# Designs tried in a protein design chat: VH-VL binders against Flagellar basal-body rod protein FlgF (flgF). Part 21

Target 1, 245 residues: Flagellar basal-body rod protein FlgF (flgF), of Caulobacter vibrioides (q06171)
Amino acid sequence: MDNALYVGLSRQMTLRRELDIVANNIANANTTGFKVEDLMVRTEQAKPAKTLDGSSPVKFVMDTGVARNFTQGPMTKTGGDYDLAINGMGFFKVQANGGERYTRDGRFTTNPEGILVTQAGAPVLDDGGGQITIDPRLGPVTVGKDGIVSQGAIRVGRIGLVRPDDLSTFAKDGDNLYRNTTNTAPQPVTDAQIHQGMLEASNVQPVIEITKLIEIQRAYESVAKMMDNTAELSRSAVERLGKIN
Short names: E, the ipSAE of ESMFold2; O, the ipSAE of OpenDDE; V2, 0.75 times the mean of E and O plus 0.25 times the DockQ between their complexes.

## First folded at step 5 (VH-VL; framework fv_latikafusp)

Design K64 (from K22 with light chain K29Y; at its last look DockQ between E and O 0.01; V2 from the best seeds 0.00; counts 0 for: pae E 22.7 > 2, placed apart)
Fold by ESMFold2, look of step 5:
Structure K64 (fold): chain C 245 residues (1-245), chain A 122 residues (1-122), chain B 108 residues (1-108)
Amino acid sequence: as target 1 above (245 residues)
Amino acid sequence: EVQLVESGGSVVRPGGSLRLSCAASGFTFDDYGMSWVRQVPGKGLEWVSGINWNGGDTRYADAVKGRFTISRDSAKNSLYLQMNSLRAEDTALYYCARDSYGDYVYGAFDIWGQGTLVTVSS
Amino acid sequence: SYELTQPPSVSVSPGQTARITCSGDALPYQYAYWYQQKPGQAPVLVISEDSKRPSGIPERFSGSSSGTMATLTISGAQVEDEADYYCYSTDSSGNHGVFGGGTKLTVL
């Protein structure tokens, strides 16, 4: 009987962590390039239990951490010359926080030296790890789908897209950036395209996240009801045993 | 009522083996993950090994991997640590700790034993 | 290997606020936990999941986590708070538990 109460409390703690994740996702629903976070879930199959309704396996969900869903977010047209979106699996490289960082956030601009930078001022790196410098006297910037940056007939550089072998190796580093947590460098990407004049919106779907909030509340209610029923059964058992000599 | 009691600590020679036990009482053992944590007297805490509520997931610190084996016995409400190929560096007070979740990934060690001392010496 | 870095010691006078820091690169993605250990005793959990105070822990204990740093704050520290304090978390993979090196809090 007390097993059910402790299992219920353990579930409530997992549900509270899931609530925090969902709340963060909703807060970033309008953050360019944001990738929705989910609990890392481990499904364990248990032996089938025979019940009055037949035999079916019981599955247990264990919280082993937080995962990011890097599924492509919607691309929206902005018309900005320095707004870039990636279609496909890849990341922009930037120089920040003492090293290479990675982002899906393609809101770029130039600094006073003409260097292509993020909104926070981090230089965007070319395919060789160098900075990309724009000279305003050379005319409008064009960025091809292959990442080649040009001004008229002059090639200025090429934006290098990279991807890790395993997306779990990218960790959040602030300012909508990711850090590579391994010694293995991310590999150049050949199958993704850059689209100038577009931005990738957050892949958060607010309706789905709100549905998750409702399910968390219902799960809390179910656990609370289970704990109340267990308490009533214990009280009833004490009353029944009080009649036995 | 809720308690963890470690036992099995003793003096052993280098290369020897020892099995530590942790008896749980006052709570539903099968609802909780469990860990072993050690401490050299006068030094800091070091996580050694962990096991989830059903024993299906075991984890080990690099310093003990391949030498130590964590296990649990639901019928006896007991946690075990089999320690093989013991070294002088394994000399420590070994604590048994309950993770308040069904999986120790949350790291909420809310109940600790008082520890059992292992000394590896000639 | 992944480490959690704590200052070796912190000293405050009774009634002052003590702050104990814990730095680690995985802390933006993993919860931090804080343990108090008095001489000759087993550790006691004082802060869970970055900022939650278990029942029985005085209100003067609070926790926070921002970026790669978790902080244990003891507002109005008392002489009985003198102890060693350890932060705990997991590495970025979630496979290994890690304790910080510990901080000796002196309340004089």
Scores: ipSAE 0.000, ipTM 0.380, lowest interface PAE 22.7, mean pLDDT 81
Fold by OpenDDE, look of step 5:
Structure K64 (fold): chain C 245 residues (1-245), chain A 122 residues (1-122), chain B 108 residues (1-108)
Amino acid sequence: as target 1 above (245 residues)
Amino acid sequence: EVQLVESGGSVVRPGGSLRLSCAASGFTFDDYGMSWVRQVPGKGLEWVSGINWNGGDTRYADAVKGRFTISRDSAKNSLYLQMNSLRAEDTALYYCARDSYGDYVYGAFDIWGQGTLVTVSS
Amino acid sequence: SYELTQPPSVSVSPGQTARITCSGDALPYQYAYWYQQKPGQAPVLVISEDSKRPSGIPERFSGSSSGTMATLTISGAQVEDEADYYCYSTDSSGNHGVFGGGTKLTVL
C-alpha cells in the first residue's frame, strides 16, 4: 500500500478524534465548571522508503493525548444559596464512585437529611473529609470566601478546596467529576476564593470551537480527496500495465 | 483604597423621615453583606440592620423593625437606610459597615465608615 | 432581648495582661467578635470568630470562648491599647446582632 495512503489514514484518524473533542466542547459550552479540551499532536518525520525514484520524507501526525485547559471560567451570579464558584485554581471535594472525587461544578443542594450534596446526590466534603450538614432551623447559609459555611454566627463547616501538584493527574470520572490518578493526595488550597451565589461557567469559547470544527472538516475532506486521487493513480497504473502485457 | 462614606444625616422632627446613604469604593460591593450600626454620642454600639450580598435577605433590630428599611444598589455601589417614623431615641451617629463573610449579621465588620449624624428633636 | 454583658472598665499597667470578658447565653453556639474603638474613631475589628486575629492586628491580641463566656486578652498591654472594647455576637436564632455594653480599658 502506498505510503501516501497510510499517511492519509493516520491523519484522518487524528482529525476524527479532534472532531470528537471539539464537538464535546461545544456540547458542554453551557455546562457549569466544564473545562475545554484540546488534542495534542506531534509531527514525526518518517524515514523515506528506499524507492528507485527517491522517496520524499513522509510526515506523520501522532496523537499524544488530550490537554485540558483549566483556565478560569466566567463567574455568573445566580443568587442561589448553595451555588458556589471557585475563583482561582482549586476543586471541590465530593464523595462519589466509591471514593474522593473533585469538581468545579458548584451546583449544590441539601438532601432530606440536611447534607450538602451535588445535583447527583454526592456529598460535598469539608476540609477534613467529612460531610457538611445544614440545619434549616439555624437560618440561611452563608459561605465565606475562605470556604467557611455558617448559619448566622454558627459555623457548620468549611468547604474542602484542594489542588493537585500536577493537573494532568486528574482524569475525567464522569458527571463532571475528576479522579486523582496518583497516590498523592491533592493539597488544600489557600489562595483561591469561594463565592456564594455564583457559578463558574464553562471556559469554552463557542466561536473558537466552531471555527476549529470547520477547519477540521475542511482538512478531513482534503485528506480524503488526496487518498482518492492516489487510489485512482494506482488503478490507472495497473490498467496501463495490463495493456502492455 | 477600600472605603465607606456615609451621608444623609441631618436634623429632623419626631415622626419625620430620613434616608441615609453609604458609598462603597475600592472593593467588589456585591460580594459583601452590609450593616448599619449606630452609636449615641458617649454611649455604646448598637446594631441596627443588615443586608446580605445580593439583597435577598434583610434583618433588623427590634427597635427599628417596621420603621427602617435597608437596601442596596449594585450599580451605584451604595447602601441605604430609609428611616421612617423617627423617634428621639433614634438620635445617633450611624455607621455603615462591611461584613467580610458576605452575610448581613455575621459580625465580621472589617471596614467601617466615619458615620453620619442623625438628630431627632422637636 | 438577648444581651451581652461586659465589665464597664478594666485597668492594667503597661506590659501586663488585660482580660476583658463578655457573657452571653448564646455564646456556646454563636461566634464572638471583638471591636476596638478609640475616641473620635470608628470601631476596628480585632478578633473574629472567637479567636481569629485579622490581618494588621498585633499578635498581643487574642480571643477565646468557653461556655457562655468570651474573653479578649491583650498580652503586654501598650498605652496605645487604651480604648473602648465591644464584644459582638448574634442571638441564639442568629437573626439579630448584639453588641456588649463596652469596656473601657485604661493603661496606666
Scores: ipSAE 0.000, ipTM 0.493, lowest interface PAE 11.5, mean pLDDT 89
ESMFold2 (binder alone), look of step 5: mean pLDDT 93; pTM 0.953

## First folded at step 6 (VH-VL; framework fv_latikafusp)

Design K70 (from K62 with light chain G97Y; at its last look DockQ between E and O 0.70; V2 from the best seeds 0.00; counts 0 for: pae E 9.2 > 2)
Fold by OpenDDE, look of step 6:
Structure K70 (fold): chain C 245 residues (1-245), chain A 122 residues (1-122), chain B 108 residues (1-108)
Amino acid sequence: as target 1 above (245 residues)
Amino acid sequence: EVQLVESGGSVVRPGGSLRLSCAASGFTFDDYGMSWVRQVPGKGLEWVSGINWNGGDTRYADAVKGRFTISRDSAKNSLYLQMNSLRAEDTALYYCARDSYGDYRYGAFDIWGQGTLVTVSS
Amino acid sequence: SYELTQPPSVSVSPGQTARITCSGDALPDQYAYWYQQKPGQAPVLVISEDSKRPSGIPERFSGSSSGTMATLTISGAQVEDEADYYCYSTDSSGNHYVFGGGTKLTVL
């Protein structure tokens, strides 16, 4: 197979992955706390495949991973006592999947035991890594901007808010959770605020994503056409050679 | 006493520049987001610009975007509004206000100054 | 541009209930805030987050929100309540912050 065809195929694979990412963004445009993703790509020059014709070095488009944009999502009012939104860079701590996990999804509730939990039932952790227990007898819950949880004059805990040194070290772990891929624990956050009665919407911009989608599709078609033309040229060349012999 | 005091308002020509200041006292300045709100005499309120508590985020109304710059100095407990390329329509009383939520974006302006008058006229 | 619409004026007799409305497309998703402004004075926050009354504000002031409409209610209006009232909120994107046009409340 011609080097041009391999290059085209590589590009198509990358474009397909981009398409999947954009589609996922669009699908999660209304998901609380969701962060938009982009495919990171780079162009590398590879050594020519051993071809009989001594062809020039081939440039490949390679997938280098997925980047997450952690820009602030819009804040939406809900009026829910246990709905929390982060303003700034930080993550809620939760106990899930066998360990500490992180989320921007502040849709919390209490379980029958009075423990603050995610919608999936994962305990929300305080700044010390412990559970937060709400006693209905103590009255309504107030969460301050610093994450302090109170019932009346009683402090019942502080919401754990943390941030990694490098955001790229957080990997998706399902259910709108992130896991730390390093051995370094995320640090407490002091320059972000928590707002009760609000939720952070996704930072996906549907119009932008749709535009990207269209561009990706056009690029894919262009590459497909190039590959078809290349194949046709090769076929024609072979036919011509066959007629000469 | 919690107080905001605006200053710097004056008469300037169109195309001119002016810097407004707001001095905060009686509270921890760095705990609050701040905004500038202007009002043409006899008219309604208009949000102009906002800055969050740590200065990491700023926003502007479309009418002033590219011309005005909001900033803050923690050491001086002061809020600033640098106004460039001033227009006649920028004539107004300019208020500084603190946002109790710490991010200007919510609109819980619980403390206001008395305002400083900016007049842009030829 | 995002806009909040208020009636230009509302009149009420002393002791009666005044209602000032504020309409905006994003109000289902965004909190409304209400400000009172008397002549020659700076605005005063009278209602936050649709219905929360700040400390120091009389109990006769209340707020509500339903759909695209926020309402400031003054039960038992007093002569001292005569002022301009402004609603405040943001658009659905959270990028535009807007005051309503204001409502002049007259207590007759």
Scores: ipSAE 0.021, ipTM 0.603, lowest interface PAE 4.8, mean pLDDT 90
Fold by ESMFold2, look of step 6:
Structure K70 (fold): chain C 245 residues (1-245), chain A 122 residues (1-122), chain B 108 residues (1-108)
Amino acid sequence: as target 1 above (245 residues)
Amino acid sequence: EVQLVESGGSVVRPGGSLRLSCAASGFTFDDYGMSWVRQVPGKGLEWVSGINWNGGDTRYADAVKGRFTISRDSAKNSLYLQMNSLRAEDTALYYCARDSYGDYRYGAFDIWGQGTLVTVSS
Amino acid sequence: SYELTQPPSVSVSPGQTARITCSGDALPDQYAYWYQQKPGQAPVLVISEDSKRPSGIPERFSGSSSGTMATLTISGAQVEDEADYYCYSTDSSGNHYVFGGGTKLTVL
């Protein structure tokens, strides 16, 4: 009886974490460059047990963390000179939080010194790790698909894109940024393009996430009712024993 | 000189197959997405298929999906369209076009070939 | 399915301003492109990304987009501007690529 309540509480904790992940996805359905998250579970194939009826393998599902889907989100026109989208696998480099950070969020602007920065003020890094400075007196900025930043005939820098060997090494670092969790630097990317005047939308599909919310709520209520029924059965059993004893 | 030259257009019967080729010259082929666009003589333009600069993503119009296959050969600077199960409505002039943005949804077709005529008739 | 709607024809006198429209529900979120096609020739890109003029295109060509309508404007149209004009864009999901039906510009 006590074991059934412990199993129910354990399931509610897992469902609560899944709910938090789905709620975060919905909250970021309109966040530039956001990549949808899911509870990362691992299914282990059990060996068949010998029985007279034959064997039916079972699968165990374990909560091992959060998985992130890095599938390309839709690119939407904005017309902004400092709005950039990446087509392909790659990340912008920025200087934030005491080091290099990485993002798919191409909403950039200039600070008062003309340095190309994120919305939070983090400098966007060129392919050599330096800042990119734009002089407002030189006219509009052009960014080529190769990342070369120019003002008229003057080349002011090149935005470099990088990619880790394994995307799982990038972890969330706030402000729509990722940090590298290893000592191995991400490698320059040669197979992705930068598109000026566009932004990459979130790859969240809100109807799918809302459907997940409903299913999680129903599962949570079912576990709660099972636990209430178990508690009522325990109380009823004690009452019957009290009449006998 | 930047050029695209299509070839392989001919007359085929319904249900037949045909392979179109497009030879690119005068630019770095691997920097660009490519598309096939068709036009019935005297009618409008219709996008048929596209392939990104490295061949990793291909797209097809609904009318040709499952019947046509786009491919590219970096060593030969060539774009191909394999056309199977041809129908009468596939009769058109087929253009090869360069997409300056890699053909991932939005692209300017800044260079076009002269087209190769495909006729599907009994 | 997604469609881009253009008038079938527009007629102006030399020196007048021609405006060719293109309607599509996805145009607030998607760039429009404009192509000129003269008889027997391949199309030529005249306006990119709603309003950008490629090198070599005369200054009389301009483009704009507002709401669900993109417009190609030819200020001071000349006889050599007589051609078919196509708009090109994609749907709201970015998965369907379309040309408009085309507009025949006549300059008399």
Scores: ipSAE 0.006, ipTM 0.550, lowest interface PAE 9.2, mean pLDDT 83
ESMFold2 (binder alone), look of step 6: mean pLDDT 91; pTM 0.927

Design K71 (from K62 with light chain T90W G97V; at its last look DockQ between E and O 0.90; V2 from the best seeds 0.00; counts 0 for: pae E 8.9 > 2)
Fold by OpenDDE, look of step 6:
Structure K71 (fold): chain C 245 residues (1-245), chain A 122 residues (1-122), chain B 108 residues (1-108)
Amino acid sequence: as target 1 above (245 residues)
Amino acid sequence: EVQLVESGGSVVRPGGSLRLSCAASGFTFDDYGMSWVRQVPGKGLEWVSGINWNGGDTRYADAVKGRFTISRDSAKNSLYLQMNSLRAEDTALYYCARDSYGDYRYGAFDIWGQGTLVTVSS
Amino acid sequence: SYELTQPPSVSVSPGQTARITCSGDALPDQYAYWYQQKPGQAPVLVISEDSKRPSGIPERFSGSSSGTMATLTISGAQVEDEADYYCYSWDSSGNHVVFGGGTKLTVL
């Protein structure tokens, strides 16, 4: 196979992955706390694959990973006592999947035991890593901007709000959760605020994603056409040689 | 007592500059977002600019973008509005207001000053 | 640009109920706030988050929101309630904050 075909194939693979990412963005445009993703790509010069002429190095487009854009999503009112939105850079701490996990999805509730939990039932952790228990007898819950949870005059806990030193170290762990991939614990956040009665919407911009989708598809078709042309040229060359000999 | 006191309002010519100040007292200034709101006498309220509690985020109304700059000084518990390239339509009473949520956004303006009058006239 | 629309004026007799409306496309998703302004005074917050009454505000003041409409209700209007009332909210992105045009409430 010609080097151009390999280059084209590499590009197609990357474009396919981009397409999947954009599709996922669009699918989650209305998912609370969802953050838009982009594929990081780079061009790398590599030694030529086996070709008939052993020609010059070729450039490949390679996937270097997925980047998450953690820009602030719009906050929308819900009026829910347990709905929380983060304004600023930070994550809620939750206990899930066997360990501490992080989320921007502030759709919380209480379980039958009075424990504050996610929709999936994962306990929401306080700043010390403990569970937060709500006693319905103590009255309505108030959550301050600093994350302090109160019932009347009683402080019942403080919402754990943390962030890593490097956001790229957070990997997706399903159910709108992130996992810390390093051995360094995320640090408490003091420069973000929590808003009770609100939820953070996805920061996905559907129009932008649709535009990207169209561009990716066009690029894919272009590469496909290039590959077809290359293949045709190769075939023609072989046929010509066959006629000479 | 929680209080906001505006100052700096005066008469200036079109194209001139003016700096407004708002002195905060009676509360932890750095915990709150702040905004400037203006009102033409006999007319409605218009949001002008906002700054979050730590000054890391500033926003402006379209009418003043590129001309006005909002800032704050924690040491002085003061909010500022630098107004450049002033226009006649900038004539108004300028209020400083405290945002209850600390970001000027998504909260209410629960504390207001008495305002300072800015007049832009030839 | 995002706009909040209020009636320019509302009249009510003492003891009757006054209703001031505020319409905006983002109100299903964003809280409305209400301010009272009397002549020569700074605005005063009278309703927050659609229906929450701050401390010190009389119980006759209430707020509600449904769809694209927020409403300030003054039950048993008093002469001292005569003032301009402004609604306040944000667009869907949260990047633009807007006051309504204001409503002059006259208590006859």
Scores: ipSAE 0.330, ipTM 0.719, lowest interface PAE 2.1, mean pLDDT 90
Fold by ESMFold2, look of step 6:
Structure K71 (fold): chain C 245 residues (1-245), chain A 122 residues (1-122), chain B 108 residues (1-108)
Amino acid sequence: as target 1 above (245 residues)
Amino acid sequence: EVQLVESGGSVVRPGGSLRLSCAASGFTFDDYGMSWVRQVPGKGLEWVSGINWNGGDTRYADAVKGRFTISRDSAKNSLYLQMNSLRAEDTALYYCARDSYGDYRYGAFDIWGQGTLVTVSS
Amino acid sequence: SYELTQPPSVSVSPGQTARITCSGDALPDQYAYWYQQKPGQAPVLVISEDSKRPSGIPERFSGSSSGTMATLTISGAQVEDEADYYCYSWDSSGNHVVFGGGTKLTVL
């Protein structure tokens, strides 16, 4: 009965992690540029104790991390001159946390120096890794599909879009940012376009996530009940052995 | 000058096939999404199919899905619509339209051709 | 399925202001676009992104969007403005283009 209890505890731990991930998705259903996450799991065999009573291997489910679905979220209008959405496979480059960071969240603004920044104040980088400075005296900002930033007839710069060779190399870094976890720089993109006056919504489908939440809660309760029954059977076996004595 | 010229419209029997072409000139073709929009003479506009700027994403109206295939050819600056299993309700003037932002879903159709007439009758 | 509702016709005298409405539940989240179509001609974009006027479109054309309603306004309508006007936008998913049924503007 000891192996069954260990399998039950392992299952509850993975269910609890799945619950956390699904709850986070639901909490971010309205977060600009958010990409829905899922738990990567694999099964592992538990190593049984070597005893004279015999034993056999059992399987445990162990998580291995978080997978992110980078499928394009819906694009919605805002009319804001500094609201940008990416259509295609690409990320904005920003300067944050001592280095380059990447985001799909195109909610930008200017700081008092006129530098184009994220909502958290991180400078948005051009295709050469420099800052983009907007002079309010030059009129409204226009951002073309290729990322060229203009004010009237003046070209101000070009917003740099990049993509990693492998999307799994981007890890969360807070403030809706991703960090490159490798030494291989992300490549500039030519197959993504920028749409000014729009934002990319979360790709979370709330009804699906709520359904997952309900199923996970039910599975958790079922495992907990199974573990209670296993403990009762073990106690009953000990009581029968005591009565034989 | 920026121009879209459709061709290939004709009279065809139900169940037949037809291929429409749209030749683009005066702009960088590969920077733009493209769509086919049809109009029964004297009636309203109906979107038929769209293709993004690099050809990697295609969409179809429900009425034509599985029967029509949109494609583009960068070397010829041309958009195509292969129309199979044609029905009487496919009779319309077919316009070629350029999307202002390179994706048929999010921009305006800022440049239109003059259309090519497809008639499906027996 | 989702549709954009326009009045079938609007009549105005030369010099008066014409207003053409377009109603749709997705309009709070999706831009509206307006096309003018004269008989025997291809449509011409007259208003982009709710209110932006493309180059070459007379200043008498303006647009707005509020709630589930977009409005094309032609201030001081002229006889050459007589045409069919279509709004278009996307459905609630953002995946399909939807055209309104069209409004015939008559200037006398």
Scores: ipSAE 0.006, ipTM 0.569, lowest interface PAE 8.9, mean pLDDT 83
ESMFold2 (binder alone), look of step 6: mean pLDDT 91; pTM 0.914

